VH-VL binders against Pleckstrin homology domain-containing family G member 5 (PLEKHG5). Designs and how they scored, part 5

Target 1, 101 residues: Pleckstrin homology domain-containing family G member 5 (PLEKHG5), of Homo sapiens (Human) (o94827r584to684)
Amino acid sequence: QLLLEGSLRMKEGKDSKMDVYCFLFTDLLLVTKAVKKAERTRVIRPPLLVDKIVCRELRDPGSFLLIYLNEFHSAVGAYTFQASGQALCRGWVDTIYNAQN

## First folded at step 18 (VH-VL)

Design a3 (from y4 with light chain Y97H)
Fold by OpenDDE, look of step 18:
Structure a3 (fold): chain C 101 residues (1-101), chain A 118 residues (1-118), chain B 113 residues (1-113)
Amino acid sequence: as target 1 above (101 residues)
Amino acid sequence: EVQLVQSGAEVKKPGESLKISCKGSGYSFTSYWIGWVRQMPGKGLEWMGIIYPDDSDTRYSPSFQGQVTISADKSISTAYLQWSSLKASDTAMYYCARFDYEWGFDYWGQGTLVTVSS
Amino acid sequence: DIVMTQSPDSLAVSLGERATINCKSSQSVLYSTNNENYLNWYQQKPGQPPKLLIYWASDLESGVPDRFSGSGSGTDFTLTISSLQAEDVAVYYCQQHHKHPLTFGQGTKVEIK
């Protein structure tokens, strides 16, 4: 089931920075982006399985780090997401955490 | 409708300073990068740099690092490209364009012709 | 830096015939995370700014005629105009945005034979 959805600013590595729309389900997180000049949404990253996500709030208010682990519990991906505010950021992190338990 | 409107043509002398502008409209200006691309007469396209207007995060091509300054004023949805001291070799068409890391340069300004001669 | 090399530099094609432009990158522009190629094609008509034609190597930008198509992966890409029209006379550029610095091919001039 869908637990949370909303706009976030995603940073990937040192270069990438863009606004995305995320859907958090009980078992996976989808990162999507509106297709230009089209009224549709496109998945731009592979689905992130909730049980393989490690989230931490960052010192920068409104931002959280998302680390993605492989089958061997090694980090294979890292994203930083920025919400419109600290409360919303915390909401994302808490919801992900609760979904893992 | 997304539009990028650039300032008018410039005729300058070597040593003079210059600041040209690019105003965006029809979209959230702070949600997309703005890039500058140089095209010398009869030549191809050269990426100069990009700026994220929301926080002014700026990335330059190594070839243009220190040669120009890219800035933005998000309060008026405008990006800028400026030179402190023009050279004759700066004569070119300069385009601004909206940049998305997924889709690339999807909207372009009409270009600003800069002519530098003695 | 990723160097983009197009071929040919110039191409003359009869109206209604197929035009093919190749683009090679010195390094792969395939992003392993989502398996997409961060390779774009642009069209620049005389006296006009460039226009985005294709993104992710093969996806057509909105409003672009379907006679245009992009193919390829990794380091080798192709832009095809299945039936050249008079309004297609332009210079075409490939461009990678997989890594900084962003880089363009040198351009291919397409003319009517």
Scores: ipSAE 0.826, ipTM 0.949, lowest interface PAE 0.7, mean pLDDT 96
Fold by ESMFold2, fold request of step 21:
Structure a3 (fold): chain C 101 residues (1-101), chain A 118 residues (1-118), chain B 113 residues (1-113)
Amino acid sequence: as target 1 above (101 residues)
Amino acid sequence: EVQLVQSGAEVKKPGESLKISCKGSGYSFTSYWIGWVRQMPGKGLEWMGIIYPDDSDTRYSPSFQGQVTISADKSISTAYLQWSSLKASDTAMYYCARFDYEWGFDYWGQGTLVTVSS
Amino acid sequence: DIVMTQSPDSLAVSLGERATINCKSSQSVLYSTNNENYLNWYQQKPGQPPKLLIYWASDLESGVPDRFSGSGSGTDFTLTISSLQAEDVAVYYCQQHHKHPLTFGQGTKVEIK
């Protein structure tokens, strides 16, 4: 079940920053990116299982942190996402939290 | 369609300043990096740096840090490369290119030839 | 820094024959998260800007003829032109963007013999 979709700016590690299009389903989050021409989007990261996400709004406006955990509760991925505004950012964080509960 | 149009060729003397431009069109200018690449006569490609025009986040190659300034004006979809004081060794072709961390340098400008002599 | 080394520096190939260009990186350019190699190939014809041919080591950019192919993983990569044509006379560069600083190979000049 699709719960939320939209454009986000994704930061990964020290250097990477790019615009992505995310799809949040009941069980997973997909990170996609437009292929240039009249092509569809391409999934650029492995699907993130909602049950393994820790998500926190950051003090920077419109930004949230997404930490991905393994089976041993150790962080194996970290992403910073920026939405176009605070309301959209809170929408993402709240929707992820609600999907977990 | 995506286009990057650079300013025209320049003939300069050592010690002069210079600012060359790269104007992007046909895409969301603030959604991609713009990079600058130097090619000295008869030589290969050298990455100089990239800028994210939306917030002016700028990353330099260690070889060019402190040697040039990369900037952008997103209100006119334009990125810039500038020197405070040109040297004869700055004689080269300079390309701008759109950069994305997934796809690399996917669209290139036509180049700006900078000649610094005497 | 990841050093990109191409071989050979120049290559003369008869029209219609296979051309093979190698690129070796000093460190892996494979991103373990998505299992993709962040290595590109560019073509620069005389008097022209570079053009993207291949990204993710093996994916052809739109509009690139199917005689071009890329292969390899980790540190060893190959660009192959299956049947060289006159318009393929160019300098070819590999480039990585897995880690900063972004780096190009020194280039391989391909000529018709």
Scores: ipSAE 0.709, ipTM 0.907, lowest interface PAE 1.2, mean pLDDT 93
Fold by OpenDDE, fold request of step 21:
Structure a3 (fold): chain C 101 residues (1-101), chain A 118 residues (1-118), chain B 113 residues (1-113)
Amino acid sequence: as target 1 above (101 residues)
Amino acid sequence: EVQLVQSGAEVKKPGESLKISCKGSGYSFTSYWIGWVRQMPGKGLEWMGIIYPDDSDTRYSPSFQGQVTISADKSISTAYLQWSSLKASDTAMYYCARFDYEWGFDYWGQGTLVTVSS
Amino acid sequence: DIVMTQSPDSLAVSLGERATINCKSSQSVLYSTNNENYLNWYQQKPGQPPKLLIYWASDLESGVPDRFSGSGSGTDFTLTISSLQAEDVAVYYCQQHHKHPLTFGQGTKVEIK
C-alpha cells in the first residue's frame, strides 16, 4: 500500500545533492528520479525496507536523517532528506515511524 | 526542452575582469547543478566547478579554486563564471552544463569562447 | 583524484567497422550502494559542445543511436561503436562523477580510415 509520495532533496554525505521523488509503501521506500529527456522515472537506489530504517528529524528545519540498517543492526547507509517544509518533513518521519509499528 | 544558452564570445586583455553567463530553460533550474567545463584550444575537457542554484552551494575543482568564481541567480535561471584578473592562459572555450550526480552532464551550453591576448 | 586514462589517443576506423575505445580509472567508480558505475561517455564533434552518450557506464542516453554501447565495471570501461558512421567522427571522452573532483579522460579522436 502506498502511504506517501513526494519530492524530497536527497543528500548522501557531503558530496551529493539532488532532488528525488520518493514513494513510501507499507514495507519499503523507493527513491526515484526523472529520466533525462523522458517523462519516465527510474529507481536510483535499492528499495529501503521500512523495518530497517531509522529516521530522525534534524535541527535544520524541513530535513530528516534516514539511516539504513543491515540485519546486524549496523548502519550501512545514511541519507538526509529535505522536504519543502517542516510539516511535510514531520509527515514523512511520522509516516515511516507508523509504518514500522 | 532543456536548453542552456551562454553569453557571447569575449576578447579581453590580461588583467581585465570578465563574467560570462549561462541561462537555463525548459526545466526546474533550482533542481539541478550547473557546471563549468574548460576546454583549452586543441585540448580536452576540464571540470572547473558546479553550483546548486537553489542555495548557491558551490564546489570547485582544486585546480580552479580561487582562480574563478562561480555564482548563480536563480531568479533569472542564470549561472555565472567570472575572473577578477584574466591571464593569457585563460584563453579557452568555456562550457556550462547541467549536472546531476546520477546522470552527469546531460545538457550542455553552446560554449563561450574567451580569448585573452595583449 | 581519480585519473581517467583513455586508449588509444586516436583511432582510425573504416566506415561500417567497429570502433573500440577504452577508459581506465585509477580508482573504482562503482558505487556499492546501488552497484552502478558513475562513468559517462561524451561525444564532441568539431565545433560543437560535448554530448552525453552513455551514463552509468552502459545506459544509452535518449536519442543516441544504438550502435553506441558502453560496457565495463569498476576501473575498466569500453565504448563501442558497432558500425562507424561518417557522423561519428569526433573526440570521445570518458568521465567519472563518483568522487570529487570530477574528472575526464584525455579524449580519443575517432576518424574515418
Scores: ipSAE 0.874, ipTM 0.959, lowest interface PAE 0.6, mean pLDDT 96
Fold by ESMFold2, look of step 18:
Structure a3 (fold): chain C 101 residues (1-101), chain A 118 residues (1-118), chain B 113 residues (1-113)
Amino acid sequence: as target 1 above (101 residues)
Amino acid sequence: EVQLVQSGAEVKKPGESLKISCKGSGYSFTSYWIGWVRQMPGKGLEWMGIIYPDDSDTRYSPSFQGQVTISADKSISTAYLQWSSLKASDTAMYYCARFDYEWGFDYWGQGTLVTVSS
Amino acid sequence: DIVMTQSPDSLAVSLGERATINCKSSQSVLYSTNNENYLNWYQQKPGQPPKLLIYWASDLESGVPDRFSGSGSGTDFTLTISSLQAEDVAVYYCQQHHKHPLTFGQGTKVEIK
């Protein structure tokens, strides 16, 4: 079931910053980008299992941290997402939390 | 249609300042980086730096850090490359290109030839 | 810095024959998270700006003829033109954007023999 979708700005590692379009399903979060022709969307990261996400709103408004865990409960990925405003950011964080519980 | 249109060719003397421009159209200008690439006569491509016009986040090649200024004015969808004091060795073709961390440099401007000589 | 080294520096190929260009990076350009290689190929025809040809090592950009193909992973990459056409006379560059600084290979000039 699709729970939430929208544009986010994704920061990954030290340097990467890009606009992405995310789809949050009950069990998966997909990170996509538009392909220049054919107006298609391409998944650019492996699907993130919702039950392996740790998600926290950051102090600066509109931003949240997403930590992805491995089978040993160790962090193997870290993303900073920025929504267009604090309300949308809270919506993402709350929806992810509710999907986990 | 994505277009990057650069300012015209420049003939300068050593010590003069210069600011060349790159105007983007046909896409969301603030959603992509703009990069600058130098090509000296008969030579290959050399990355100078990139800027994210939305917040002016700017990353320089170590070879060009402190040698040029990259800037943008998002209100007019334009990026700039600037020298405070040109050298003869700055004679080159300068390209702007749209950059994305997934796709690389996917659209290029037509180039601006800068000639610096006495 | 990831150094990109192309070979050969130039080659001459008869029309309709295969052209093969190699690119080696000093470090892996494979992003383990999505298993994609952040390596591109660009074509620069005489008097023109560069044009994106291939991204993610093997994916053709829109409008690029299927005689072009890219292969390889990690540190060793190949651009192949299966049947050289007159309009393919150009300098070809590999480029990585896996890590800063972004770097290009020195270029390979392809000419008709």
Scores: ipSAE 0.740, ipTM 0.916, lowest interface PAE 1.1, mean pLDDT 93
Fold by ESMFold2, fold request of step 21:
Structure a3 (fold): chain C 101 residues (1-101), chain A 118 residues (1-118), chain B 113 residues (1-113)
Amino acid sequence: as target 1 above (101 residues)
Amino acid sequence: EVQLVQSGAEVKKPGESLKISCKGSGYSFTSYWIGWVRQMPGKGLEWMGIIYPDDSDTRYSPSFQGQVTISADKSISTAYLQWSSLKASDTAMYYCARFDYEWGFDYWGQGTLVTVSS
Amino acid sequence: DIVMTQSPDSLAVSLGERATINCKSSQSVLYSTNNENYLNWYQQKPGQPPKLLIYWASDLESGVPDRFSGSGSGTDFTLTISSLQAEDVAVYYCQQHHKHPLTFGQGTKVEIK
């Protein structure tokens, strides 16, 4: 069920910028960070249902926008992700798109 | 494993310039912010600003905007705090610390004591 | 700015007794997206740099003894030391990183009675 995983740089709101580790499964996307304690990873945002994601590449190199919709089709989250290169970025966008169909 | 090592204590005169350093090791230096925190003698902690060394994105506390310069050289895993003209009121301990928007200031340097007197 | 106000400024507690430190923020530090409070506690022992104790209001950093606990949400937070030890003599700071500028409380000095 795991389709893709890797490091991304996540921007959220006006100020937040951090490196995260994402896991894309057939049905959901997890945004995680390592916890120094006990060598564990922690999910830092609510799991994102793949069918509720709107994803678009941005003109900025290696970046894509992810808008998350609730059960009523209202936007409840907005994230900018940056991969380490345009090819990796396209890989994320394409894999999310293919998982939706 | 994660370590922040600051440059040594400084004794300066008013009007002199100063640049102090903070070298990070044991982690990916470009994956985290570095912040600077002032502690005046007998007083509490004051956030001065943070920098993201990978792209030099710098955010200042309004109280310190225009008063200091925060910079970094990622090729040597080092962040800097700089004054163009020191005042006696700059006498304080200065800490660098690693910052992340989820965890806050999780690792701290040992501090650099700056003494400014005539 | 989110102003962080601690009480008391100073606290004297007998060894083995409970110490309680309060921190109040002028605005909520709860992030509604993940329901976590972006509120930390730091310990600064005499002559030492600060050390992270608690993040997300209640989660212990690695190596912090179980006698430390954090609680509260929104604007009202508490650091509790359930059984004070000699090595706990320090100044304790709360700090928020929910909104810029990042701000610290003024500190609470904990001493042995």
Scores: ipSAE 0.725, ipTM 0.915, lowest interface PAE 1.2, mean pLDDT 93

Design a3 (from y4 with light chain Y97H)
Fold by ESMFold2, fold request of step 21:
Structure a3 (fold): chain C 101 residues (1-101), chain A 118 residues (1-118), chain B 113 residues (1-113)
Amino acid sequence: as target 1 above (101 residues)
Amino acid sequence: EVQLVQSGAEVKKPGESLKISCKGSGYSFTSYWIGWVRQMPGKGLEWMGIIYPDDSDTRYSPSFQGQVTISADKSISTAYLQWSSLKASDTAMYYCARFDYEWGFDYWGQGTLVTVSS
Amino acid sequence: DIVMTQSPDSLAVSLGERATINCKSSQSVLYSTNNENYLNWYQQKPGQPPKLLIYWASDLESGVPDRFSGSGSGTDFTLTISSLQAEDVAVYYCQQHHKHPLTFGQGTKVEIK
């Protein structure tokens, strides 16, 4: 069940920064990119299970942190996402929270 | 159609300043990095640096840090490479290219030949 | 720095024959998160800018003929031209963007015998 979709700017590690297109379903989040002017799209990261995601808004306007946990609640991945505005950022964080609960 | 169009060839003397340009079209200019690559006569490709035009986040190769300035003006979809004081050893072909951390350098400009001689 | 070393520096191949170019990186360019190799191949024909041929070590860019293929993982990579055409005379470069600084191989010149 698709809950939300849209463009986000993703930061990963020390250097990587790029625009991605995310699909949030009831049970998973997909991170995708268009190939050649949206003629084809590819999933560029393993699907993120919604019940293993921790999100929180950051002090930076329109940004949120996504931490991915293992079975033992230890962080195994971290992503920073930037939405185009504060309202969209809150929308992503709230929708993920609601999907978990 | 993604295109990168560079400014024309330059003939300069040592000590002169220079700013060359790279104009992007056919894509969202602020969604990708622009990189600069040097090719000295008869030699291979050397990465100089990249810039993210949306926020001017700029990353330099250690070999070029402090030697050139990379900048962008997103309002006209243009990136720049500039020298404050050219040397004869700056004689080369300079390419701009669109860069993405997933795909690498996927589209290239036609090149700008810079000749620096007395 | 990840040093990219190509071999040979130059090769001559008869029309219709196979050309093989090797690229070795001093460190792995495999990203463990998605198991993709962040290694590209570029073609530069005489008097032209470079052109992307292959990304993620083995995926052909749109419009690239299928006589081109890429293989390898980690530190060892190969570009193969299965049946060399006259239009394939060029210098070929490998390039990694797994870690900064971004680095190119030294290039391999392909000529017709």
Scores: ipSAE 0.696, ipTM 0.903, lowest interface PAE 1.3, mean pLDDT 93
Fold by OpenDDE, look of step 20:
Structure a3 (fold): chain C 101 residues (1-101), chain A 118 residues (1-118), chain B 113 residues (1-113)
Amino acid sequence: as target 1 above (101 residues)
Amino acid sequence: EVQLVQSGAEVKKPGESLKISCKGSGYSFTSYWIGWVRQMPGKGLEWMGIIYPDDSDTRYSPSFQGQVTISADKSISTAYLQWSSLKASDTAMYYCARFDYEWGFDYWGQGTLVTVSS
Amino acid sequence: DIVMTQSPDSLAVSLGERATINCKSSQSVLYSTNNENYLNWYQQKPGQPPKLLIYWASDLESGVPDRFSGSGSGTDFTLTISSLQAEDVAVYYCQQHHKHPLTFGQGTKVEIK
């Protein structure tokens, strides 16, 4: 089931910064991006399984950290997502948390 | 329709300052990086730097760091490239282009020719 | 820095014939996270700005004729024009955006024989 969708600004590593469109389902999070001149979206990152996600709101308003864990509970990925506002940011974090429980 | 429109050709002397512009339209200006690319006469493309207009996060090529200043005014969807003191070797075509970390430079301005001579 | 090297520097091909341009990167431009190559091809016709042709090494930009194709992975890439047309006369550039600084190949000039 689709739980939430919307635009987020994604930061990955030291350099990457771009707007993405995310789809949060009960079991996975998809990170997609609009294809340049085409009116279609493309999945640009592997699906993130909800059960392997750790999310925390950041001090920067409207932003949250997403850590992705492997089967050994070690961090193998880290993303910073920024929503248009604090309320939306909290909505993403809460929805992910609820999906995990 | 995405469009980048650059300021007109410039003829300058060594030692003079210069600021050229690139205005974006047809898309969310604050959602994409703007890059500058130099092309000297009869030569290839050289990446100079990129700026994220929303927060003015700027990245320079090591070859151009300290040589130019890249800035942006998001209120008018415009990016800038400027020199404090031009050299004859700065003679070139300068392109601005929209940059995405996934897709690269997908839209380009028409270019600004800068000629520096005594 | 990732150095991009194209070959040849210039290429003359008869109309309707295949044109092949190679691009080598000094380091892999394959992103392990999504297994995509952050390698683009651009076309620059005389007196015009560059135009994006191919992204992610093999995906055609919208509006680009299907006679253009990109292939390769890691450090070795190829741009192919299956049947050269008069309007394809241009300089072609490969470019990596996997790591900073972003870097271009030196360009390959394609002309009609």
Scores: ipSAE 0.837, ipTM 0.950, lowest interface PAE 0.6, mean pLDDT 96
Fold by OpenDDE, fold request of step 21:
Structure a3 (fold): chain C 101 residues (1-101), chain A 118 residues (1-118), chain B 113 residues (1-113)
Amino acid sequence: as target 1 above (101 residues)
Amino acid sequence: EVQLVQSGAEVKKPGESLKISCKGSGYSFTSYWIGWVRQMPGKGLEWMGIIYPDDSDTRYSPSFQGQVTISADKSISTAYLQWSSLKASDTAMYYCARFDYEWGFDYWGQGTLVTVSS
Amino acid sequence: DIVMTQSPDSLAVSLGERATINCKSSQSVLYSTNNENYLNWYQQKPGQPPKLLIYWASDLESGVPDRFSGSGSGTDFTLTISSLQAEDVAVYYCQQHHKHPLTFGQGTKVEIK
């Protein structure tokens, strides 16, 4: 089931920065981006399984870190997401945390 | 519709300073990067740099680092490319273009011709 | 830097015939995270700015005729015009945005034979 959706600014290290639209389901997080053709959306990253995600709020207000773990509990991905405000950021982190429990 | 409109052609002498502009419309200016691309007469395309207007995060090509300054004023949806001291070798067409790390350069300005000669 | 090399530098093709342009990158532009190639193709007609044709190596940009297609992966890519039209006379560029600095191929001029 869908738990949360909305626009976030995604950063992968210091290499890229872009606005994405994320869908958080009970078991996975989808990172999507709008395409001009037919005004449709595309999944631009592999689905992130909720039970493999570690989220932490950052000192930068409105931002949180998302670390993705493999089957060996090693970090294989790291993303920074920025919401429009601190409250919304907290909402994303809390919702992910609750979905893991 | 998405549009990027650049300032008019420039005719300058070596040593003069110059600042050209690129105004975006029809989309959220702070949600996409703006890039500058140089095209010397009869030559190919060269990436100069990109700027994220929302926070002015700027990335330069090593070849253009320190040679030009890229800036933006998001309050008027405008990006800028400037030189402190032009050289004859700066003669070229300069394009601004909207950039996304997923889709690349999807919308382009009409170009600004810069001619530098004694 | 990732060097992009196109071949040929120029190509003359008869109207209605197939045009093929190749692009090689000195390093792979395939992103292991999503298995997408960050390789674009642009068209530039005389006196005009470049126009995006293909993104992610094979996805057709909105409004682009389907006679244009992109293929390839890793370091070898191809732009194909299945049936060349008069309005297709232009210089075509491949470009990678997998890593900084962003780099373009040297361009391929397509003309009518």
Scores: ipSAE 0.867, ipTM 0.958, lowest interface PAE 0.6, mean pLDDT 96

